# Ledger of designs, part 275: VH-VL binders against q9umr5

Target 1, 268 residues: q9umr5
Amino acid sequence: SYKPVIVVHGLFDSSYSFRHLLEYINETHPGTVVTVLDLFDGRESLRPLWEQVQGFREAVVPIMAKAPQGVHLICYSQGGLVCRALLSVMDDHNVDSFISLSSPQMGQYGDTDYLKWLFPTSMRSNLYRICYSPWGQEFSICNYWHDPHHDDLYLNASSFLALINGERDHPNATVWRKNFLRVGHLVLIGGPDDGVITPWQSSFFGFYDANETVLEMEEQLVYLRDSFGLKTLLARGAIVRCPMAGISHTAWHSNRTLYETCIEPWLS
Short names: E, the ipSAE of ESMFold2; O, the ipSAE of OpenDDE; V2, 0.75 times the mean of E and O plus 0.25 times the DockQ between their complexes.

## First folded at step 12 (VH-VL)

Design gj115 (framework fv_mavrilimumab; at its last look DockQ between E and O 0.94; V2 from the best seeds 0.87)
Fold by OpenDDE, look of step 13:
Structure gj115 (fold): chain C 268 residues (1-268), chain A 123 residues (1-123), chain B 111 residues (1-111)
Amino acid sequence: as target 1 above (268 residues)
Amino acid sequence: QVQLVQSGAEVKKPGASVKVSCKVSGYTLTELSIHWVRQAPGKGLEWMGGFDPEDGEPVYAQRFQGRVTMTEDTSTDTAYMELSSLRSEDTAVYYCATVSYDWETGRYAFDYWGQGTMVTVSS
Amino acid sequence: QSVLTQPPSVSGAPGQRVTISCTGSSSNIGAGFQVSWYQQLPGTAPKLLIYGNSNRPSGVPDRFSGSKSGTSASLAITGLQAEDEADYYCQSYDTYLSGWVFGGGTKLTVL
């Protein structure tokens, strides 16, 4: 039988948003138990990511317990960060494939229409003033805001991304790395036509340097230092990169070709 | 507030087609996702299809695929449902309804309904 | 025959509490899709009563409540009143059918 699949959504999503994905899975892998975790939907998706991690943890624990052979995680957009954190804090997870679906794994630094809607009076260049404040960190988006021009503020004020990346020292860094390394495969999915994730390479742990030049995963300090296990995972052949063009951010979970190419192979 | 006003009752012969209209007011049709639900006399509600609230594409229930066509006229803010090859079993009250998304809760629902259109299929 | 199973009828006396169950499967409620409830008074169109498992639209009394657990949902009506006599339908999305689905409906009689 197929391993259960757990789906974690992104900002302002509904379980309905993943209907096509579930239909694809049902069609290609009949009998698969697929569950979209109906937590922190809508406005509640703006809550601090650590709160979300705790909530989702409570939901996945019983699912994992009933699946001793393991489970697969499909985590979309913001959900990809939630899942990475989840796998870091859980010392007993049994995740085989962790599929990161267009997630800002290295953070977000973009002035998109999506951000303008949430912060109409804020520009990309000035959002650090809000996000790196104590009250700003109460919003999920700010938890992974990564301003390349204010690295010190990011490292000191980021209460989520900087921690799960091991960029800021903390007492759980070693344990979190150990836990995360329990994953069988890390499948990274994203593409240049996403339009929301900025830069789009963030889905592959690429990101801007101080000059806003995009560097690849292997050039990142988190990789070079293996701060949370990326280098180790790559070395063991556990990282899969699946870039795809022509897909907008809201279509990653509803594209059949993408599913067949980047998701389906890892659900067996 | 959204209001849906449907066309009047229809009487059709088996094999004929029926086209029911649903005029929208309060909001424009382009801002709404219209769906159709029917109810046979003394029976339950049955979803027939509608326009997907996320991508705007028409989606039909498998049972009605090939027989049902849902269209929209944005100039008149009117949605249409045409059902062909009518059978006696198609005798029912047909409702149009809006499917809306609440961003605060992240929920979908059939939140507004037309008054219904009785379609009788008899020889 | 409905994808979502409801009891065909329930009854209660005024002031009592009644519950209507909605049993789904792993392809709908169990998959994480939300449940809505609709009230249909005799000779009228359905009215949204509960959405998103437990949310009440404006104008719906708090004596109506919804819950969801596992593959099932439930509508509870406390302080039953004569005007509550109606048909009640649960609704969700089903991935096997690739569409919205309703329960078979429950006729509530107020004794």
Scores: ipSAE 0.916, ipTM 0.947, lowest interface PAE 0.5, mean pLDDT 95
Fold by ESMFold2, look of step 13:
Structure gj115 (fold): chain C 268 residues (1-268), chain A 123 residues (1-123), chain B 111 residues (1-111)
Amino acid sequence: as target 1 above (268 residues)
Amino acid sequence: QVQLVQSGAEVKKPGASVKVSCKVSGYTLTELSIHWVRQAPGKGLEWMGGFDPEDGEPVYAQRFQGRVTMTEDTSTDTAYMELSSLRSEDTAVYYCATVSYDWETGRYAFDYWGQGTMVTVSS
Amino acid sequence: QSVLTQPPSVSGAPGQRVTISCTGSSSNIGAGFQVSWYQQLPGTAPKLLIYGNSNRPSGVPDRFSGSKSGTSASLAITGLQAEDEADYYCQSYDTYLSGWVFGGGTKLTVL
């Protein structure tokens, strides 16, 4: 029998969007219980990420309790940040595979249709003025906005990403790292044709330096300092990188080749 | 606002085909997805298929696979459902309905329905 | 026989509260898929009553409410009125059938 799979959706998603992913799992792992968490849909996906983490925590507890052998997480886009925070705040999680499906793990610095809808006169160069304010931090998109040209503002203003990355001191940093390190595998999925995650290497914990040159995960301070456990996980052999070209942001959960290559092997 | 007007009642022999039309007004087929639901006399609703609201591809319920074809003509805003190899148990009212996404809630719904087309299959 | 199971009938007196159950499985409601409810008056097309588990479209009275828990959903009607006498259907998506599914329907009789 296979471990249950919990799916956490992204910004402006619905459970229906994951129907193909669930069908692939049913075909290759029959009998697997798969649950797409039906929370924070539509406009509610803009609520502060800590509020979403609280709600998703309440939803996963009974699922994990019924599966003492462990569960897998598949977390898409914004949902991958929610899941990483869950792994940090839950002392007793039993997650084996954390599968991060094109998630902005090191942040986002790109113009999108969602940003135009929320802030119609803003561009990425100006958005720090909104996002790095107390009012801006009440929106989920701003919780992981990472402007490489205003890194000092990011480090001081971020209420979410700088904390879960261990980039800003806080009293729970040690315990969050310990909890995150209890995960069995971290599976990182993304690709250059995503079109939304910017830089797309954010899905692999890469990000821009001040010149907008991408530094890979192993060049990031959070890795080098092992702030939340990336160096330890890599040394343990627990990090899997699975890049794939030719997939747009909304197609990650509906591509069979991506599923078979990057997801299926980790659904023990 | 949105209205779906279906073609008139049909009487068919077993083994024939029927093609029901559904004309959309107040909206365009490029902006919505049409699904088909039938109801045998005295029975419940049965989903037959439709165009997926997210990818726009036709999907058919397994029991109708190979017998049903659903098409949309965006130039006339008309959807069609063709059911072949008719049997007496295919006697039913056939409805078209829109499937739409509500951005506010992040939810889908079959929100507008046609008046229904009675198809009678008798020998 | 339907993958979503509803009682074939329910009844209530005017002013009473009535609930209609919709029991699914881990491949539909239990997987996190939405539940919608439709009202069908005799001789008419179905009408959307509830979508997304609990949302009422414009024009549906607030005495109709929906909920979902685990693998099941429920439609509640408070302040029952004679005009509520109809057939009621639940609907969701199912991953084994790869399609939308309706419950078998419930006839509501107002006594």
Scores: ipSAE 0.773, ipTM 0.895, lowest interface PAE 1.2, mean pLDDT 92
Fold by ESMFold2-Fast, scan of step 12:
Structure gj115 (fold): chain C 268 residues (1-268), chain A 123 residues (1-123), chain B 111 residues (1-111)
Amino acid sequence: as target 1 above (268 residues)
Amino acid sequence: QVQLVQSGAEVKKPGASVKVSCKVSGYTLTELSIHWVRQAPGKGLEWMGGFDPEDGEPVYAQRFQGRVTMTEDTSTDTAYMELSSLRSEDTAVYYCATVSYDWETGRYAFDYWGQGTMVTVSS
Amino acid sequence: QSVLTQPPSVSGAPGQRVTISCTGSSSNIGAGFQVSWYQQLPGTAPKLLIYGNSNRPSGVPDRFSGSKSGTSASLAITGLQAEDEADYYCQSYDTYLSGWVFGGGTKLTVL
């Protein structure tokens, strides 16, 4: 009688990448219906995150409708941001556990192989010129680029992350907060050896200040203002933090110890 | 451009072992994931195992664990499948195939196939 | 026994449309794993026809198309030709078996 699990992937992922995760779930919670959403795969993962949110929304609606006792979300890397937006824009979601698997919840500020492939001559210090243009905002990775040295540009140009985090005003902010607060548990997973998510504490709503000093979630303005409900969730005891060292970015969905420690307890 | 050439037909007695080879050309073995699929006469396709394209480790179908060993020789660009304790029901055509990842679509495919090796277990 | 279920045979006349179904479960197609289709002419190795639910390799005519919905997939062949007589196999990944699985195969006869 376990709740169904919906998996949302990250950049350049395939359903096959989650085979180990689904095998672990089957071993510990046999009979669980697990669906990896087979949308925005490969290069399509670079499409604007609002476009991806719309497509994933259409896919999750029938799954949630069939499960009146609720569903769980496991959302990997940029997929965690898609899930953040889904929980905000859906007036009728019935998500119990939202498991965010090494997702840059406060944004990304680090050079990665994906960025080098897409923008070969760019460094993290000058990527703001591309990402904070209208053209750059048509790429998913730029939707969560958060340059701490150009926070004014991030706040004005981010068409996605600044809005879902309540860092910039939006007409729907009150409704988005109300919807997000319906989640049963927010399970945050990440670690220092990820090697892609920079700073790794972004997976726990921590982020750089202007001097590249990491401020943790409780020091963030979005938490202090309770812009989308983090402070309220923490007060309810609904936020779970599960950091683990020794895990690289592409291994979060295939590490048995991580699964047993951080994921398994939140699947009911 | 990738071509897979398999070793010739084998006739074995029950209880024997057979080792089928699959030589890769047009690409290097280190860039490819080779899997093995068999087909009994007049029957369907059955996956036996192969090298996982993400993990790089051999994985075997549960039915064949303990009887099958898959190895690769990168110096000769040749993959091998050895099946032991042969039974008459192991009579089949054995195929090697490449499993490739299309990064543009996020899809895996068994895209190139060897010609097949007939293994007959009798007498 | 077969994890993916296909009809054993299907038939059509030249120029017509046929559809071959592939029925899986929550542990494979329903779990989001993609479906590939293979064509096997008598006495030959299987040939990749469709991968990733609906993608055609170069050289495969557009009259072959694939689709997926829920726990099932379908191969559609339009404008049937005599040369299409073959066995057709669907394939996916299964998490209960921790491996790749094939359908039982469908023999297409062009009448």
Scores: ipSAE 0.800, ipTM 0.895, lowest interface PAE 1.0, mean pLDDT 92
ESMFold2 (binder alone), look of step 13: mean pLDDT 90; pTM 0.931

Design gj12 (framework fv_mavrilimumab)
Fold by ESMFold2-Fast, scan of step 12:
Structure gj12 (fold): chain C 268 residues (1-268), chain A 123 residues (1-123), chain B 111 residues (1-111)
Amino acid sequence: as target 1 above (268 residues)
Amino acid sequence: QVQLVQSGAEVKKPGASVKVSCKVSGYTLTELAIHWVRQAPGKGLEWMGGFDPEDGEPVYAQRFQGRVTMTEDTSTDTAYMELSSLRSEDTAVYYCATVSYDWETGRYSFDYWGQGTMVTVSS
Amino acid sequence: QSVLTQPPSVSGAPGQRVTISCTGSSSNIGAGFSVSWYQQLPGTAPKLLIYGNSNRPSGVPDRFSGSKSGTSASLAITGLQAEDEADYYCQSYDTSLSGWVFGGGTKLTVL
């Protein structure tokens, strides 16, 4: 029988947005129990990511407890960061495949309609003034804002991303790394035509340097220092990279070819 | 406020086709997804199909595929539902409804409904 | 039979509390899809009463409330009034049918 699948959504999403994904899973793996967590929907998706992690944790515990053979996570956009933190803070997770679907794993540095709505007069070049304040860190978007021109402010003020990436010290870092390393597979999906995640290589742990040149995962200090286990996972053969062109941000969960190529093989 | 006004009652013979209209006011049709729901006399509500609010393409319930067509004329803000090969069991009130996304809650609902169009199929 | 199961009827006296259940499965409510509720007065079109499990549209009194747990949802009506006498329908999305589904409807009778 197939392991249950838990889906964690992104900004302003609803479970309806995942209807095609669930249909694909049912076609290829009939009988799979798939649950889209309908927590932090709509404007609640703007709540601080640590608050979301706590709420999603409470929801996944009973699902994981009922599945001794393990579960799979499919985590979309911002949801991929929630799932990163879940895997670190849970001493007892039994996740086999963690499928990160176009998530800004190294952060976001780009203008989007969501940021324009929340901060209408700000450009990406000056958003650091808001996001790296205590008030700004009460918004999920600011928790993973990563301005490559103000890296000192990011390292000091980020209450979420800098901590889960091990870019700033935390008392729980050793335990978080140990917990994260229990994951069976880390499946990274993203592509150049996403249009929202900036740089799109953030979905693969690449990111801008101070000159806005993208450095890939293996060139990141986070990887080289093995801060939360990426180098160890790659050496173990547990990291899968599945880039695909031609897919916009809202279409990752509704493209059949993407599903068949990048997701289906990891749903045991 | 959104208002949906449907065309008048129709009487058809078995094998004929019927085309029901739904005129939208208060919003432009471009900003709305129109779905169709029918109700046979004394029976419950049955979803037939509509324009998917995320995909922008019409989607039909399995039992109506091949004999229902849903179209929109944005120049007149009017949606249409055409049902062909009519049978006596197609006798029902046909409703159009708007499907809206509430960004605050992240939820969809069928929030505004037309008055209904009675379609009677008899020999 | 409907894929979402409702009791065919419920009844109550003025001032009482009644609840209407909506039982689904792993392909709809159990999969995380939200539940909406509609009120249909005799001879009229359905009216949205509750959406997204528990949210009330403008103009719906707080006597009406919705909840969801597991594969089921419920509509609660407190302070029952004569004008509440109507048919009530739950609705969700179903992935096995690739479409929206309604419950079979519940006739509420106010004594």
Scores: ipSAE 0.825, ipTM 0.907, lowest interface PAE 0.9, mean pLDDT 92

Design gj13 (framework fv_mavrilimumab)
Fold by ESMFold2-Fast, scan of step 12:
Structure gj13 (fold): chain C 268 residues (1-268), chain A 123 residues (1-123), chain B 111 residues (1-111)
Amino acid sequence: as target 1 above (268 residues)
Amino acid sequence: QVQLVQSGAEVKKPGASVKVSCKVSGYTLTELPIHWVRQAPGKGLEWMGGFDPEDGEPVYAQRFQGRVTMTEDTSTDTAYMELSSLRSEDTAVYYCATVSYDWETGRYSFDYWGQGTMVTVSS
Amino acid sequence: QSVLTQPPSVSGAPGQRVTISCTGSSSNIGAGFSVSWYQQLPGTAPKLLIYGNSNRPSGVPDRFSGSKSGTSASLAITGLQAEDEADYYCQSYDTSLSGWVFGGGTKLTVL
């Protein structure tokens, strides 16, 4: 009997995009109940992340209630941030494996085709003017825009990522940390050929300093201060790092070798 | 203003092959995400396969695997479906349809359909 | 069709409301895949009526509506008119078959 799997998609995704992932799960773990949450699809994926967290929470509660032995989460791209917040705000989640599939856990700072579609005249160097305004914070992508050259603006204006990472104080921080630490395994997946998530090490809690030099997770203040439990999880042996080269951003959920190496072992 | 125009009716003997064409006009995409659906007389719709709009490769229903080949010629905006080893049970109207992604809703749909091609398999 | 189950027929009088059900399973509608509905008038190709559970293409009147809950979907038609007499098919994606699937179809009769 396998634990149910809940899939949370990313920016502009649909449930159809996960068809291959569901096929792989059915092949290796037949009988697993897999649910892709078809909320905030298309343009709605641009809604503020706290709004998305509330909607996904409402969908996840009955699934978790029916599975007293626990559930697994597979959360892709932007969806990985939704799942981070979900695990922090839920006092009673029963998540065993949280599988973060190429998600910008420390934020995004890069010129990509989807950003060019949304903001065609903007470059990464000037997006801070849009994203760190009250108007910009009404868009999900701006909730995790992390300009390393304007870190003080990020810390002050980010209504989502700076708070869930504990980079800025919040009254609920202690409860969020306690809730997040209930997770069985944090499985981090990403790679250098993603082409969208910038820096790609953001998927592993690494990020740029002011000179655009990547500092890894263990050098981050959020890790050193144990703001939401990363240091505790690592000491517990609960963090799994699974980097893989050769995989583009839209292929993480459709690559069989990646599934077998990084995802399959964590689906009990 | 998307239009799909299919080739004319075919009459074939058991064991023969049939190749149906679907000419697309008014489409601005570089690839044709055309899928094929058939309907036997008095029966329901049955999906056969088509070019996956995300992968760009043909995918076939298990029932037709090994008997069906779907190809596209983007230079002539024409999709083809070839079905081999024909049986009397293959008598049906064969439809082509476009599979489109709506960025606003994040949904796929079979939004435009050809007029259908009757294929009759009899001795 | 066995994968998505529809009633073979439904009927109503002009001006009434009818609902056509589409029952799936955990490998299709229950897995989170959306549902589309098609109308087929006698002797014609199917026409897209509803896509993505509840969205109407341009030209489809708002008396046609779709919904989805759990492993099932429904098409509702209000203010029935004679021209609504047709066959209706639901469609979703099925992960165990790795392909799109259609319901068996429902013949709507308007008396």
Scores: ipSAE 0.821, ipTM 0.902, lowest interface PAE 0.9, mean pLDDT 92

Design gj14 (framework fv_mavrilimumab)
Fold by ESMFold2-Fast, scan of step 12:
Structure gj14 (fold): chain C 268 residues (1-268), chain A 123 residues (1-123), chain B 111 residues (1-111)
Amino acid sequence: as target 1 above (268 residues)
Amino acid sequence: QVQLVQSGAEVKKPGASVKVSCKVSGYTLTELGIHWVRQAPGKGLEWMGGFDPEDGEPVYAQRFQGRVTMTEDTSTDTAYMELSSLRSEDTAVYYCATVSYDWETGRYSFDYWGQGTMVTVSS
Amino acid sequence: QSVLTQPPSVSGAPGQRVTISCTGSSSNIGAGFSVSWYQQLPGTAPKLLIYGNSNRPSGVPDRFSGSKSGTSASLAITGLQAEDEADYYCQSYDTSLSGWVFGGGTKLTVL
């Protein structure tokens, strides 16, 4: 029988948005138990990511306990960061495939419709003033705002991403790394036509340097230091990269070709 | 403020087709999906289909696929449901309803309903 | 039989608490799809009562509340009043049918 699948949504999202994904899974892997976690939906998706991690943790524990053979996670957009933290803080997770759908794993630095709605007069160049304040860190979007021109402020003020990536020290870092390394497969999905995730290579642990030149995962300090296990996972053959062009941000969970190419193979 | 007004009652013979209209006021048809739900006398609610608010395309319940066609005329803010090859078991009140997304809660609902159109299929 | 199961009837006296259950499966409520509740007075169209498991539209009194657990949902009515006498329907989305589904309905009688 197939392992259960747990889906974690993104910013301003609903379980209804994943109906096509669930239908694809039922079609190719009939009998799979798929659960979309309907927590932190809508405006609540703006709550601090550590608060969301705690709530999602409480929801996944009983599902994992009922599946001794393991579970798969499919985590979309901001939800991919929630899943990153879940895998680190849970001493007993049994996740086989962690499938990250266009998630800003190294952070976000770009103007989007969501940011313009929330901060209409701000440009990406000055959003650091808001996001790296104590007030700004109460919003999920600011928890993964990564301004490459103010990396010192990011490292000091980020209450979430800098810590989970091991870019700033944390007492639990060794345990978080040990826990994360228990994952069977890290499947990274994203593409150049997403239109929201900036740079799109953030979904593959690439990011801007101070000159806004994208450096890929293997050139990142977090990889080179093996801060939370990326280098170890890659050496183990556990990282899968599946870029696809032509897919906009809201279509990753509803594109059949994407599903067949990048997701279906990892749902044992 | 949103109001849905449906066309009047219809009496049809078996094998005929019926086309029910639903005129929308108080909001633009392009921003919300219109769905159709029927209710046979003394029975429960049955979803037939509607315009998916995310995909923007009509989706039909399996049992009506091939017999139902749903269209929208944005110039008149009117939605239509046409059901063909009518049978006696199609006798029911047919409702149109708006399907909207509440961004604050992240939830969809059938938030406004028309008054219903009685369709009677008899010889 | 409806894919979402409701008791056909429930009754209570004025001021009492009543609960109406809605039992689904892994393809709908169990898959994480939210539950809405509709009230239908005799001879009228359904009216949205609860959406997104527990949210009340403007104008719905707080004595109506919704909850969801596992594959099931419940509608609770406290301080029962004569005007609450109606049919109540739950609704969710079902991936096996690729569509919206309603419960069979529950007739609430105020004694």
Scores: ipSAE 0.816, ipTM 0.902, lowest interface PAE 0.9, mean pLDDT 92

Design gj15 (framework fv_mavrilimumab)
Fold by ESMFold2-Fast, scan of step 12:
Structure gj15 (fold): chain C 268 residues (1-268), chain A 123 residues (1-123), chain B 111 residues (1-111)
Amino acid sequence: as target 1 above (268 residues)
Amino acid sequence: QVQLVQSGAEVKKPGASVKVSCKVSGYTLTELSMHWVRQAPGKGLEWMGGFDPEDGEPVYAQRFQGRVTMTEDTSTDTAYMELSSLRSEDTAVYYCATVSYDWETGRYSFDYWGQGTMVTVSS
Amino acid sequence: QSVLTQPPSVSGAPGQRVTISCTGSSSNIGAGFSVSWYQQLPGTAPKLLIYGNSNRPSGVPDRFSGSKSGTSASLAITGLQAEDEADYYCQSYDTSLSGWVFGGGTKLTVL
């Protein structure tokens, strides 16, 4: 009688990348219906995040409709941001546990091989010039680029993350907050050895200030203002933080100890 | 471009072992994930195992666990599949095949196949 | 004994359309794993025909197309030609077996 699990992948991933995760779930919770959404794979993972949200929404609606007691979401890397938006735009979601696997919830400010492939001569200090242009915002990576030295440009140009975090006003903000607060548990997972998500504390809603000093979630304006419900969820006891050292970015969905410690307890 | 050339046909007695080779040309073995698939006469394809393209470790189908060993010699760009404790139902054509990831589509496929090696188990 | 179920045979005349089904379950196609298709001409090794549900490798004509829905996949062949006579196999990944699985194969006869 376990709730169905829906898995949303990250950049350049495939459903095959989650084979170990599904095997762990089958071992500990036999009979669980687990669906990896095989959408926006490969190059398509670079499509604007709002486009991905629409496509994933169409895929999750029938799964949620068939699950009277609710569903769980496991969302990896960039997929965690897709799931953030899904929970906000869906008036009727029945998500119990939203498990975020090393997702840049406050954004990304670090050089990665993915960014070097797409923008080979750009350094993180210069990427704001590309990402905060209309052309750059057509790429998912730029939708959550958060340069702490150009926060004014981020707030003005981000078409996705600044809006979903309530860092910039949006007509739907009140409805998005109401919808997001319907979630049963927000499980945040990440760690210092990830090597891709920069700062790694972004997975826990921490981020750099203008001096590149990390401020944790409780010091963020989005938390203090309760812009999309983090303070309310924390007060309700609905936020779980599960940091783990020794895990690289591509290993979060294939580490058994991580699964048993951070994921398994939330898969009722 | 990539070409896989397998060793010749083998005839073995029940209880013996067989080691089939697969030589890579037009590419280096270290850049490929080699898998093995067999086909009994008049029957379908059956995956035996291979090197996981993401983990880099060998993984074997449950029914062959303990009887099959897959190895690679990078100095000669040759992959090997050794099957022990042979019985008559192991009579089959054994194929090597590469598993590749396509970054553009985000998909895995068995894209190149060897010509096959017939292994006959008879007494 | 195959985990993925295919019809054992299908037939058509030149120029016609044929469809080959591949029925899986919640542990493979239903779990979101993609489907590949392989063509095997008599006496030859299998050849990749379709991968990732609907993608064609270089050299495969667009008469061959793949699709996936729910727990099943289909291979469609339009403008059927005599040289299409072969065995066709679907393939996916299965979490209950922790491995790759093939369908039982479908023999296509061109009349």
Scores: ipSAE 0.831, ipTM 0.911, lowest interface PAE 0.9, mean pLDDT 92

